# VHH binders against Fibroin light chain (FIBL), part 3

Target 1, 244 residues: Fibroin light chain (FIBL), of Bombyx mori (Silk moth) (p21828)
Amino acid sequence: SVTINQYSDNEIPRDIDDGKASSVISRAWDYVDDTDKSIAILNVQEILKDMASQGDYASQASAVAQTAGIIAHLSAGIPGDACAAANVINSYTDGVRSGNFAGFRQSLGPFFGHVGQNLNLINQLVINPGQLRYSVGPALGCAGGGRIYDFEAAWDAILASSDSSFLNEEYCIVKRLYNSRNSQSNNIAAYITAHLLPPVAQVFHQSAGSITDLLRGVGNGNDATGLVANAQRYIAQAASQVHV

## First folded at step 11 (VHH; from h_I6 with T99D F100L)

Design k_DL
Fold by ESMFold2 at other seeds, look of step 12:
Structure k_DL (fold): chain B 244 residues (1-244), chain A 122 residues (1-122)
Amino acid sequence: as target 1 above (244 residues)
Amino acid sequence: QVQLQESGGGLVQAGGSLRLSCAASGFTFSDYGMGWYRQAPGKEREFVALISWRGSTYYADSVKGRFTISRDNAKNTVYLQMNSLKPEDTAVYYCAAGDLIYISESEEYDYWGQGTQVTVSS
């Protein structure tokens, strides 16, 4: 694993966006205010705002990355699937059980490719807001649409990596999303769980500045085409450094 | 055995106020989101307000700034404060509880109350 200093080799920022990450994600959420959401998704939104207000960088990075993924999913009128997320979750938990992470490493390309497609959807909130309600989210196709994965094993690993009260609260909410009859809720449960797998969370920790720039651009109503490309590049760079 | 009992409805002049209450029993109230919905004669039930289990609130555009939802987990009760009432607010108001209270949908809710009539005169 490695820490990448996004600002400079000699500077490690204390905060994302000079302590304004909570405001950035709040404005970004306004673009999906009119979408149907389960109450558990609304509670995730509140936890992510609280995490973004934390003084530590890891909490802010996690909140920014999860917000981007959720907003992308909610921005499409017809949800895609969570198959890339389910695959990375199952590949990781299989690796934890067996000590063999080759499947997990192979799952990262498709997963972060899917993340990159979702970032393109976020920019559509500025470019084509009226048309996005009729769009179809990215779908890879798999049995169960991404609902079939070892949820409890994944969260055992996530919670073992931190004693954060935010993660414990988030687990309870995400478990309700996972057990929901609603496919949107199930997809968001898979996305959040995949984002929080410890090696995946490190990728987003390293790319959080670029994702924050994207969300700020979108939240302010700016065309974010260049910011999408930049976020995709930093995510790919960080993903290439994953070692478990 | 789950119960949601609404109260506080009635007849009020335009511009007036009412406070609706919904007392809940038979489930762990603090684990559930609570919502208010309304149905005017001849119309489909529509979303009014929602409060999450953490206390975050959401409103239909037609009631923003006039209505306030709140909850008291110690009393297992959710409230709807309705100010600046208009004749178009006339409806039966329903309390709902569930994991899956969608802002715009009344389907797939775990529990519903029987409703309380609100009538706003011109």
Scores: ipSAE 0.026, ipTM 0.453, lowest interface PAE 7.5, mean pLDDT 82
Fold by ESMFold2, look of step 18:
Structure k_DL (fold): chain B 244 residues (1-244), chain A 122 residues (1-122)
Amino acid sequence: as target 1 above (244 residues)
Amino acid sequence: QVQLQESGGGLVQAGGSLRLSCAASGFTFSDYGMGWYRQAPGKEREFVALISWRGSTYYADSVKGRFTISRDNAKNTVYLQMNSLKPEDTAVYYCAAGDLIYISESEEYDYWGQGTQVTVSS
């Protein structure tokens, strides 16, 4: 089984490399109310700003994708759950252990559907700020609300896939979020972990340009409805090419 | 031996200023985030200000614009500049430190100081 990349070099977002993604994510973070951030989440924001300031595409794409997920989670007045993230994490780690990734492949649709709903929330910061306080984040419902997954097995796979010093630092912070008593922190830990699973990270690597356009639009105060739809389309296209 | 020692508290009239200091030892200070918390009698400890290991700052709404947190990594010291003080700022102020590049939520900070009393008279 072989997946041929459907994206050419022309679809790789050159704007990230030339314009530095750090300015894009910094402007997007300005829309999140300071009083809504936990202290632990501020440390994640610092790491992602540093990753976005690197000159390489992979660091910038990872920072953009994780920033979008976190901002989306912080946008709703009532947090959703992390069940889609927990399911994809456990399905992936089961696949690594067993060699059978059928469960992982089945978990991808719900996970990327959840990601797409979260992208809609980012646009709400601009188009419906008054209603955002009453919105409820997406929730699938599961035992523990998405807190129950094999955290260490997932991070073993993540760290084995890259020598990035940022991933080592991020592991320490995400482990604190995972073990926190705060459900918002737990959800962010699950989202970050799921985003960084090697096959999932490739989806975001391929779709980072469209996510960057979305964050830039929101950061500039623009209605980003069309950019949300475009990011959802690119994510779905990249996800259709996942194989393990 | 990890130590956080606050200083600079005292009695000040409303509208005045104080500068709190927290001297740290026993850990690699530049790898830690530092926070200030306060507790008035009969109330729960509340967040005041945070500075990350990279210098990013965050403030409680009640102090934003009046208080400034800063750090001097060469002196292993974090500061809280408190301006336009009000009687409701009266509390014991605590310094806290979070590990490595990660700072915990307020109840998960790794180290706490003993506190310094700030009293703002009307």
Scores: ipSAE 0.011, ipTM 0.391, lowest interface PAE 8.7, mean pLDDT 81
Fold by ESMFold2 at other seeds, look of step 18:
Formats: sequence, C-alpha cells, structure tokens
Structure k_DL (fold): chain B 244 residues (1-244), chain A 122 residues (1-122)
Amino acid sequence: as target 1 above (244 residues)
Amino acid sequence: QVQLQESGGGLVQAGGSLRLSCAASGFTFSDYGMGWYRQAPGKEREFVALISWRGSTYYADSVKGRFTISRDNAKNTVYLQMNSLKPEDTAVYYCAAGDLIYISESEEYDYWGQGTQVTVSS
C-alpha cells in the first residue's frame, strides 16, 4: 500500500478533460445504446465509467481508450474479426516467452492502422448512422477470426503491470467474452486485451487526450472528421516511441 | 441443478401495483445478469427489464418510469416492482438469467423460470 501526502502538488494526478472523462464516455455510449449488446459488455461499460470517474490520469486514459475501441466494434451491423488484435497479442506474448520483441514491434504498425480505421467508424455513427448498421466491421482475415491467442499469458502481463482492482474485475468479465460463442463478444475481448498490453496501454496513455476529444465531439453529435485525424496522428506519434 | 422460481403475480386493478420475485439457485448468482420478460396471449415474448452483474438497469420503453428491477445478491433474488399497471401489462412474466447473451436474443438466455401470471383488470 502507499501513502499520499495531501499537501503535495506532485501527488495530484492530471485529469483528462478537467475530470469529465466519465461524462464524455457516457455521452458517447448513447450512440450505441440501441445496438445489441451482451450483458457482459454492459458490465464492461459500467467498469469503464467507474474507471473514468477516478482521480488519476491512468485510469481515465484506459477507460477512454477501451470505450473508443468497444464503440467502434459495436458500430457496424455485422461483426468483423479480431485478427489485428490477436496478432499483436501473440507477438507480444511470444516476445515475453523468448525475450525477442522484434515481432511485436513489427505488429504495431498494422495494429494501430486498424485502430485508426475503427476510430473513423465512431465518427460514422454521427454522419452516416443508417448505412453503418448494414456494413461489415473491419476484417483482416486469419485462422480462427482472431480467437487464437494466449489469453492467460496476456492477462498475466496486464495484471502484473498494475494492482488496480478494476483490472481484476475486468479480467473476469473479459474472460467470459473470450469464451463466448458470439463473434462480437470474442472480438471485443481481443481488442480489450490488446489495448491493455503494457506497451500498447502506454500508447493510449499518451494519446488519450485526442481520443477524448473525438468521443466528446461524437457524443455532442458533431462531425468529428478532424478529431479522428488528430487522434490517428497522436496514436502514430506515441506508437513510434514504444520501448519494450 | 439450476432453478428460477417466480412469485408475486396475481390479479390487480388498473393503476395498482405488484412486486414480482425470482429466487435463483444452482449457479453463481452474482456472475449473472438477470432479466424479466413477458408474454401475452398471441404475442411473442418481449423484453421488460434487465439488471446487469454490476447492478446497472435497462428497461423497455413501454415500462420506463413505472417498473423497477432490483437484485439482492445475498438472497439470490431479483425483484420487479410494477407500479401504475395498465391492462396492456397483462401477461405471463418470466425471469431469465444470462451473462453472455445479447438482450435482443431472448430465446438464447441460459436459464428461464416457469412464469407467473399478471392480470390487470380495467
């Protein structure tokens, strides 16, 4: 356990959006409110709202990034696949096992490129909602549709990086999504797992402000095309600095 | 073995109230979302209310503001408080449990109760 001195500025974390991250993600969730969701996905949504309400930047950044990914997966009427997420998970866990992260570093460009495509889907909820529901979600194609990866090894690394009680609760729920027969649930499990891998989480930690701006724009009903481009730029910049 | 047992149904005059209960056994109750569905004669079973694993609630538009779902994890019981009842609320009410099923897929819930009749007279 740690002790925080209440009279020190150094122990007060920076807030995303003046502490309004929970409100921002709540308004963004309204755009997928009428989409079909599993009860497990609803539980993740509640965990993320609670995380966004914490007084520390890291919890808020994680909640914002995961919310963006989940909303993107819910936006298309026909689920895509999780191949980009599975690839980065597999390459990371292979790196942990072998000590060689070259494959993981190579997987980052394609993964964050796919994240960028997903961010654009979020904006489509505002500017083209009727057509998006007949679209097919992004798919790269791979064996198993992105279900084949070492879930437990990935989560061992995630949980070892933080003592957050939210992550322990989230692990239990995401494991249910991972074991589901429903492909949308599986896709969301893979993307949450990939987003929380420690080096990937650092990218989203650094780019969370731009993702929050995007979610706020969408949540307010605004065409957020410029905010998508800005988020993509910040993610690419942060991804170029990944250190493993 | 899993059992969901509804109780609390009956005959009530329009504008009245009823409280339904659903006692659960045979599974880890706190890991499941719980829902209420209803079926009137000649109609398909329809969603009424849901309470998630963490206690978040969701309602059909036709019952919002009149019905309240709640759960007591210590007693493995879900409740549906029904106020301002209308003749249109007449149906058999079913308790359901699921954690991976989507709300729209009512036939795909893991477990269902036997139902309890609610009749709202004019």
Scores: ipSAE 0.179, ipTM 0.589, lowest interface PAE 5.3, mean pLDDT 83
Fold by ESMFold2, look of step 11:
Structure k_DL (fold): chain B 244 residues (1-244), chain A 122 residues (1-122)
Amino acid sequence: as target 1 above (244 residues)
Amino acid sequence: QVQLQESGGGLVQAGGSLRLSCAASGFTFSDYGMGWYRQAPGKEREFVALISWRGSTYYADSVKGRFTISRDNAKNTVYLQMNSLKPEDTAVYYCAAGDLIYISESEEYDYWGQGTQVTVSS
């Protein structure tokens, strides 16, 4: 059998400083040029700030993790693809339908490898801000670039795992990104959807402190090389503890 | 069939206020983001403000704290409240609509209005 567990009332809550989490998110967004944002992306930014300032611990952790992924995607001069996200989404939804999560477990390594590469890009905002525009984001390659996945089945599972009003609002915004003609918007939709799959969200829940430290370093203009390595370590540790 | 019609422009003294309106028809207004842009003679068109379909707002630095964008989905209308007007605000003001609008990319808007003149005298 499999257990899907997110936002369990048996976990000790972690309070990621309410106002400081929102401030960290805002400072990190200052590094992203407004020309790379659409009005839909601005809505994502605002709901993530609301989650960070007003949400419970799980909402705060989710907001920090999603922000890191989006900023990493937007930081490269040429965006990467969403193939690791699409694969983990499809493998998870297949597992929910069949009861067999072997494919999902196989998809986690490539997905978190992609996340780790995106975290390295976040640090480049401090070390080489003038040169980042010439970088290429991570791309794994696949048909459709990561736009082909079972969006509605994934969100059925996400919404069934929680009654948070933030998730309902986020669904509406992410659906607009998913349906966009813009490939960058489509990629962000896949990233957000993958981050919110219940077992994946648990990994980010356990890693939120280290991700917040990274965003704080970037937001303050500090060299975050050690913070990237630390976040990667905590993510790997949390991923090894996921029970599906 | 799609129409965006601006109104409310005119002549005003520096320090005064105006409220621009943009009435929309021919599309599902509540599904669209709405923006205001302006163009002074001899200048490039520049971003002023935008409002998302859910009501989130963003402003150019030159107008923050003085201008407020809002929308009324029941009337299919977007507004720009312009306070503390300066001679530098003199321009033709255009409303625009798009499903996904990049702040820097005026060419990504689906629809544009014809503009309304705002003149701020010293």
Scores: ipSAE 0.011, ipTM 0.392, lowest interface PAE 9.4, mean pLDDT 78
Fold by ESMFold2 at other seeds, look of step 16:
Structure k_DL (fold): chain B 244 residues (1-244), chain A 122 residues (1-122)
Amino acid sequence: as target 1 above (244 residues)
Amino acid sequence: QVQLQESGGGLVQAGGSLRLSCAASGFTFSDYGMGWYRQAPGKEREFVALISWRGSTYYADSVKGRFTISRDNAKNTVYLQMNSLKPEDTAVYYCAAGDLIYISESEEYDYWGQGTQVTVSS
C-alpha cells in the first residue's frame, strides 16, 4: 500500500464580505483544508452556499448553522465522535414513533452543550491554526461512535417538515456520507441530520444571528472568543424554549 | 461490473495539448465524483483534478490554469483537457470515481481505471 499526499488549492479570490450569509459561509469554508473534504462534503458545501443565497431568513439560518457545525467538526486535529448527534436523532425518532418526546427533551441539553464545545474549535482555526494538529474533537463515547441511529426515520421527519428542494438534494448527499466507509463522513452525516431535525432547526433558526456573527468574526481573521460565548448563550436560550 | 476506461494518451511535444477521456459503466455515473490522478516513473501517484457530481472542479497547483476537467453525464464520460503541456506532465494518467478525496489514503476512491500514458517530449 502506498499513500499519495496531494493538496488541491483551488483558490478563487476570496468573496468580498458583503454582509450576506452566502459570503459569510464562503469565507468560513476557506479556512478548512481541502484534504479534510470529500467530494460529498464539497457537494454539501455547494448546497449550503445556494441556500445561503436565498432571500429568506430560514434558508440563510439553516445554511449558517449547518456550516458552523460541519466546520467545527472538521477543524479538530484528532477527530471526535458523533454520539451527541446520534443520541438526539434516536431520541427524536423514538418520540415521533411513540408520541413521547420526554427522552428527546432530555437529550437537548447535552447535544447543545456539545455544539457549544465545537464552536470553540471554529475560533481556533484563526487564532491558533498551528495548534489544531493537537486539538481533540469532543468524543463522548457510544456504541458505533455515532453511526447507530435511524437515518431514514430522521430524514422522513425532516423532509415532511419542509418542501425545500435543497433538503431533497441534501438527503441524497447526506445518505452517501452516512453509508461511507470514512468515519469523518459518517460523523458529518450525523451532525447535518441532527441540525435539521425540526425542533433542533428551530433552535438554530432563533440563534442564527449570533452564529453568523461568529462566522463573520472568524472570516475577518479576528479573535472571536466573545462571539463564541455569545453564540453559546443564544443557542442555550433558544434550546430552553423548544416545543415538541 | 464497474469499468473505467481511459483513452486519448500519447506522445506530444512541449507546449502542446491532449484531451483524455474516461468512459464509465457499472455504476450510476451522475451520482459520483470523478478524478484524474497521475504517476510518473519512480514517483508516487498524485492528484491532478476532480469534478464533483454537481460540476464543481478542483485542481492540483501544478496544473491549475493549464488543465480543465469536465464531464458529460449523458455519455458517462469524464474528460481532462491538458494544455501547455510540460515534460513534467509525463505520467500514466488514471481515472477514478468516488465521493471521498482523502488523498493521503491509498483507497480514497471506490473505482480506478487502467491508466493511459502521456509523454511530453522536448
Scores: ipSAE 0.012, ipTM 0.423, lowest interface PAE 8.5, mean pLDDT 81

Design k_DL
Fold by ESMFold2, look of step 12:
Structure k_DL (fold): chain B 244 residues (1-244), chain A 122 residues (1-122)
Amino acid sequence: as target 1 above (244 residues)
Amino acid sequence: QVQLQESGGGLVQAGGSLRLSCAASGFTFSDYGMGWYRQAPGKEREFVALISWRGSTYYADSVKGRFTISRDNAKNTVYLQMNSLKPEDTAVYYCAAGDLIYISESEEYDYWGQGTQVTVSS
């Protein structure tokens, strides 16, 4: 048998902002204490840093957008729910099975509104660090809080759209977040799953520049109010172009 | 029925070493993160160390450099090697297993052991 003894990521000195997605992500993650992260979230963080180091823009954009959403969820001391994400997920998988995407299109407004509300929480890391436990995550209210949805069918679609080994590792970890008893973990699992649905991922691909600027501002310790608003605007614009 | 059984505790002089073991049964060990916590009399239970199913390790500041957590998935066992022990390390040490959401969030562990006493004499 093999005994594993490893050191954690937080043993590494703070990265210098060199303009690359990997440094932007790493510097933003520094604002979230490791005591606020589960092992599963730390492993997602590791995967996203590796994705951000790839040479292709799509991997970098996905890593940046997922990082922003996860940090936003971790900034909610009082968790919201997964209802908007679960609806997008179920509506998409229903559309794949039936050929009718009307429900999916209906689900996008509430989902991207939910994403935008979560992005408001990111700024709290720098302007109200002592008040994070009072920050309230967005909740739409639905039966079960959106914890249960067609997780496996969604991930079948996600993995079929890409040969990325990062997504296979991410699936295993997100499945743990999905099965957790912790509602914040469930919300993050739903967000990541919804984010990676191919039409949704395209919205984040198109808006990734503004999200990168937001994370850079956070990583530099700047009040990011304007950067949040800018990211919300570009996400809304990209979302208006979705046709399936 | 899930069981976690700690062993290896005892009395040791300051500067000494102990190795704690936690044997697990009743669940798929390799799918779970494993943690060690401790509780001194009159104090709240305190995070010591954890190891993910992927083998990543994390430590409380008070034990970094002195304690090492490891796991042997073939034996369904997690270990805590404790070196350079101090009287402040005196506590009951508990093994825990679960989906370790937020380090130090003890309410999120699925399973806990019964504890093993570690006493470090001054």
Scores: ipSAE 0.011, ipTM 0.347, lowest interface PAE 8.9, mean pLDDT 84

